VH-VL binders against Probable Brix domain-containing ribosomal biogenesis protein. Designs and how they scored, part 4

Target 1, 157 residues: Probable Brix domain-containing ribosomal biogenesis protein, of Methanosarcina barkeri (q467k0)
Amino acid sequence: MLVTSSRKPSARTRTLCKLLSRFIAGRCMTRGKMGMQELLEFAEGGPLIVIGEYHGNPGELSFYDEAGELLFSLRFTDWYSKELDSYWFSGIEPKLAGQGEIAEAFKVFFHFQRVENDKIDQLPPSSTLIVVGENDIDFMGSGKSLFKLNLRGFKKY

## First folded at step 5 (VH-VL)

Design q5 (from q1 with light chain S30D T94W; framework fv_tislelizumab)
Fold by ESMFold2-Fast, scan of step 5:
Structure q5 (fold): chain C 157 residues (1-157), chain A 121 residues (1-121), chain B 107 residues (1-107)
Amino acid sequence: as target 1 above (157 residues)
Amino acid sequence: QVQLQESGPGLVKPSETLSLTCTVSGGSISSYYVHWIRQPPGKGLEWIGVIYYSGSTNYNPSLKSRVTISKDTSKNQVSLKLSSVTAADTAVYYCARETDYYDFSGYFDYWGQGTTVTVSS
Amino acid sequence: DIVMTQSPDSLAVSLGERATINCKSSQSVDSYVAWYQQKPGQPPKLLINWASTRESGVPDRFSGSGYGTDFTLTISSLQAEDVAVYYCQQYYDWPYTFGQGTKLEIK
């Protein structure tokens, strides 16, 4: 999976691009001057995620299928845990937990293994997990929040 | 332009459920994010929750166990239900719109006039 | 929760003079701050969004500034109609939170 940003991203947006791509076992690509069709060539038949900005900060994720069609987007603010500084990323796909329209959209887009909310505490300590909640999306590793996207909005196309 | 109007009972007994309605005109609630905010007498503003164009909701964690926000797109109405009320829930209740485009900014450009709710036996 | 703290709680300013209201957040909220004006018996009215962007129809004597944790609302030349309570609000994180309000009065 390819993760990139809007053109001329801030340092914070570049940091989120690298972090998100590592977490989902994808690739981060510098946007540069590339248009959608050129990005799709680098996605090698896979879907892509574009991180957009609001007022100089990462603020939007847009999810595109392999044909470059926009499937859905979400608005957020980003938060990072001190635990993130020492965390080792295994390169394995995370599991997905949560209910609601965003969880459903993630399930369709990523094809990650789904975990029921009542089974989260049974996961191995080394597991990575995306928990889609009502107010945020929590990216967890080893039972700890590593970073969160605090939800501002969601739009399905 | 868009107008919001709150309505509901002015008096609610302790332990009962408060039910309020926000009627929107001049635009579809399917195009806006509608929030509920309250203001106790002589105090500041407290955000209660939001309902998105999709029907998804987010609530203030301090109220989440007691609050439900829903909508009826056919009537262009958003409803707030707050259960197990106490005197601390006495306030003016406002519904407010978050911007009328995709931006999802989190500030409120149009507010209803507010409806006063007193919790008393 | 992010706590928004305004100062002063009340402020008296002479007509034509500058009024300055401060708002501090318990953690960085970048520029995700709005300011509202509320007159007795009325709902709040949006004045400023994105810390410094004036809402359409708001007089140019109102200005906002700040980034991170420290924000200011300035009224460059106070008019009688500006007597109100002013609130800051962060929309950086859930739940959205407001300052306690600053009451602006004529001296």
Scores: ipSAE 0.006, ipTM 0.550, lowest interface PAE 12.6, mean pLDDT 86

Design q7 (from q1 with heavy chain N58R F104Y; framework fv_tislelizumab)
Fold by ESMFold2-Fast, scan of step 5:
Structure q7 (fold): chain C 157 residues (1-157), chain A 121 residues (1-121), chain B 107 residues (1-107)
Amino acid sequence: as target 1 above (157 residues)
Amino acid sequence: QVQLQESGPGLVKPSETLSLTCTVSGGSISSYYVHWIRQPPGKGLEWIGVIYYSGSTRYNPSLKSRVTISKDTSKNQVSLKLSSVTAADTAVYYCARETDYYDYSGYFDYWGQGTTVTVSS
Amino acid sequence: DIVMTQSPDSLAVSLGERATINCKSSQSVSSYVAWYQQKPGQPPKLLINWASTRESGVPDRFSGSGYGTDFTLTISSLQAEDVAVYYCQQYYDTPYTFGQGTKLEIK
């Protein structure tokens, strides 16, 4: 899976690109002047995530299939835990928890193993987890929030 | 432009501690992760460990009890210490860089020339 | 640990012919595979990352493919300078692990 940004990303957007790609066991790539065809070549038959900006900050995630078709997008504001600075990412795919339209879209897009909310506490300490909630998406590692996307909108195409 | 150069004793006695240094030029070690990889004669590559910008380390579990990787950012040097060596530790030792250009890049784009270490008995 | 197994252990190919080297992981590593070329007396040189992305400066006759557990390095038209040992490496999880190597020789 390839993660990239809109052209001329801010430092905060670059940070989210690196963080998100590391979390989902994907690759972050500098956009530069690349168009969709070049991005698809780097994705090597996989899907794409593009981070867009809103008021100079990361504010949108757009999810594309392997043919470059836009599947859905999220509007958000980002939050980062101080615990993130010391966290080690091992490259193992996260598990997915949560309910609702966004959670189902994530399940189809990522194919991550799903965990019911009442079984989250049974995960090994080394596990990473994406929890899709009503108001945010929480990216967790070792039982703590590492970063969150506070939801502002969702569109399915 | 970026160059890595290993240096060490060449010969180490069994039970002693092996000490190697990797000197980086043309770039700062604070801009990327530095790994140690070794290759015994006639065999393949074995990952030893890594030191991150923060100074945090991760080691191969098979070597973790004997390995210490450290850095001196002011000298642009990374050091490897391997304690209680045996003949099985005879190898060419490489330091290699993992670039920070891509977020998840556990591959090595620049390697040192390697330094030969022989553990004699 | 994730085990990487290459096949064949050695391969002899005529100049100008296609060389194919395979690499299999003991569990899915997605696209987190790199390929290296090592010539006698030299350190390994990165050829391919992200299973199929060619490193800058690497000739276009080198290509990588695969996903999950099965990966392939292809040299479309072997040149004399391509004689080397080739290694695959997974970087999906630590410890990072390499295949045992494939020695490529001229027939």
Scores: ipSAE 0.000, ipTM 0.497, lowest interface PAE 14.2, mean pLDDT 85

Design q8 (from q1 with heavy chain S54K F104W; framework fv_tislelizumab)
Fold by ESMFold2-Fast, scan of step 5:
Structure q8 (fold): chain C 157 residues (1-157), chain A 121 residues (1-121), chain B 107 residues (1-107)
Amino acid sequence: as target 1 above (157 residues)
Amino acid sequence: QVQLQESGPGLVKPSETLSLTCTVSGGSISSYYVHWIRQPPGKGLEWIGVIYYKGSTNYNPSLKSRVTISKDTSKNQVSLKLSSVTAADTAVYYCARETDYYDWSGYFDYWGQGTTVTVSS
Amino acid sequence: DIVMTQSPDSLAVSLGERATINCKSSQSVSSYVAWYQQKPGQPPKLLINWASTRESGVPDRFSGSGYGTDFTLTISSLQAEDVAVYYCQQYYDTPYTFGQGTKLEIK
């Protein structure tokens, strides 16, 4: 899976791009002047996530299929835990939990192993988890929130 | 080396409760998840359910109303109870582990030998 | 529930030749597929996990491939000891489900 940004991203947006790609066991690509067709070539037949900005900060995730068609977008504000600074990423794909239309969109897009909400406490200590909630998307490792996207909007295309 | 061994009565009467025990040696049941899988004569494999290391369970919806999986960590044993049995419950019953070495995985690296259960009067 | 469908139901292959077994899922299961070998009177034995990762001690003539909905188990040079029933299993979501099995025998 490829993660990139809108053109001329801020340092904060570049940081989220690297963090998100590392969390989902994907890869981050510097946008530069690349258009959609060039990005799809680097995605090697896979889907693409683009991080957009609002007022100079990361504020939008757009999800594209392998043909470069926009599937859905999220509007958010980002939050980072103190735990993140000392966290070591293992390169293992995260598991996915949650209910609702955003959770269903994520389940179709990512194809990560699913976990029922009431079974989250049963995950081994080494696991990472994406929990799609009503008000946020929580990116967890070792039972702790590492970073969150506080939801501001959702649109299907 | 981890070993799993199923035990229980080989014959159960229709309408009664089938009770099986899986005894684990060479490792703690607190270090991995234990599943029950069955195989009717000449047929394929059917997943029954799992018990996680904190004791919560997840069952195949087709069996959920009749199945209970429990564990006794002090005896290193996992138990399966299946109520209201019929001839359709005749099968070899296996316990198997889902390893927790790497991350959560749903494949089974060690299986018991299987115990044959016949439902008959 | 996710349905796993194997093809063929049975397969006869000459010693030393390639055997190919297919497994299709009713929806995408990413790489969350395992393959098992079962000989008469024995429990299933794990051969492959994560669609293509060979379990330790499994001969390298066994290989797995696939992603999404279409998966293949290949035995590159069949040996007499490979006569068995082979099952695919998805572990993407519960209930975990198995294919119906493919019986492999010598031609």
Scores: ipSAE 0.000, ipTM 0.504, lowest interface PAE 15.9, mean pLDDT 86

Design q9 (from q1 with heavy chain S31R S105G; framework fv_tislelizumab)
Fold by ESMFold2-Fast, scan of step 5:
Structure q9 (fold): chain C 157 residues (1-157), chain A 121 residues (1-121), chain B 107 residues (1-107)
Amino acid sequence: as target 1 above (157 residues)
Amino acid sequence: QVQLQESGPGLVKPSETLSLTCTVSGGSISRYYVHWIRQPPGKGLEWIGVIYYSGSTNYNPSLKSRVTISKDTSKNQVSLKLSSVTAADTAVYYCARETDYYDFGGYFDYWGQGTTVTVSS
Amino acid sequence: DIVMTQSPDSLAVSLGERATINCKSSQSVSSYVAWYQQKPGQPPKLLINWASTRESGVPDRFSGSGYGTDFTLTISSLQAEDVAVYYCQQYYDTPYTFGQGTKLEIK
């Protein structure tokens, strides 16, 4: 799975691109001048996530299938925990928890193992987890929030 | 509101270099991707190339050896140079802005009025 | 290069009747198609983007549809001001390419 940015990324957007790709066990690619077809070649038949900006900060995630078709997008503001600074990413795919249209879209897009909300506390300490809530998406490791995307909108195409 | 205005000599002799300028108002070219598109008399539209906000360019392969697109952010202008012109380069030349609402949105929401270029001796 | 082919080359439709213009790509372009209207002496005007999304200010009688290789622009009830040449454009890959145009005339 490839993660990249819009063609005018700030340093913060580039940082989120690297962070997100490490978290989901994917690859981060510098956008540069690449168009959709070239990015899809780098994705080698996989899907693509593009991080766009609002007010000079990362503010949009757009999800594309293997043919370059936009499937859905979400608008957010980003938040980072101090725990992130010392966290070691294991390269293991996260599990997915949550309900609603965004959680179902993520399940179909990522194919990550699903965990029921009431079973989250029973996960091994080494687990990473994406929790899709009503107002945010929480990216967790070792039982702690590492970073969050506070939801501002969702659009399905 | 964003407006684009093309300007340049209307007549160019064969083998010379065609030079056009696109002046942008109502917005800064430092945040837009500006394209050049041309239309020969009675024919359809042909994409020439683009200059990205970074100053990098991408050209139609059919024209790449003859085309240079550049910008001057202090004047809010984008320039097109096409070398070694022939009668086949006679066309209306447009500059146009690529929408920035969507990444990969390579469609043109604002166009200049167009400038007519005739290549004739 | 991706080749965009429109049909028909020209179309005459009576006022108030439906006009349909087709556009076919030489390979899949997903939903990466825009439609433009061009009147004599004027630059093209964007009508539709992302195959089916109408631009703000464009009358709702204009609609777009299609995916992959086959796309359609429909004008549900032709008005006199709709007489123009219509172009489809793909933006899936560079070089960006346009159809040859369809001239729409009143019958």
Scores: ipSAE 0.000, ipTM 0.514, lowest interface PAE 13.8, mean pLDDT 86

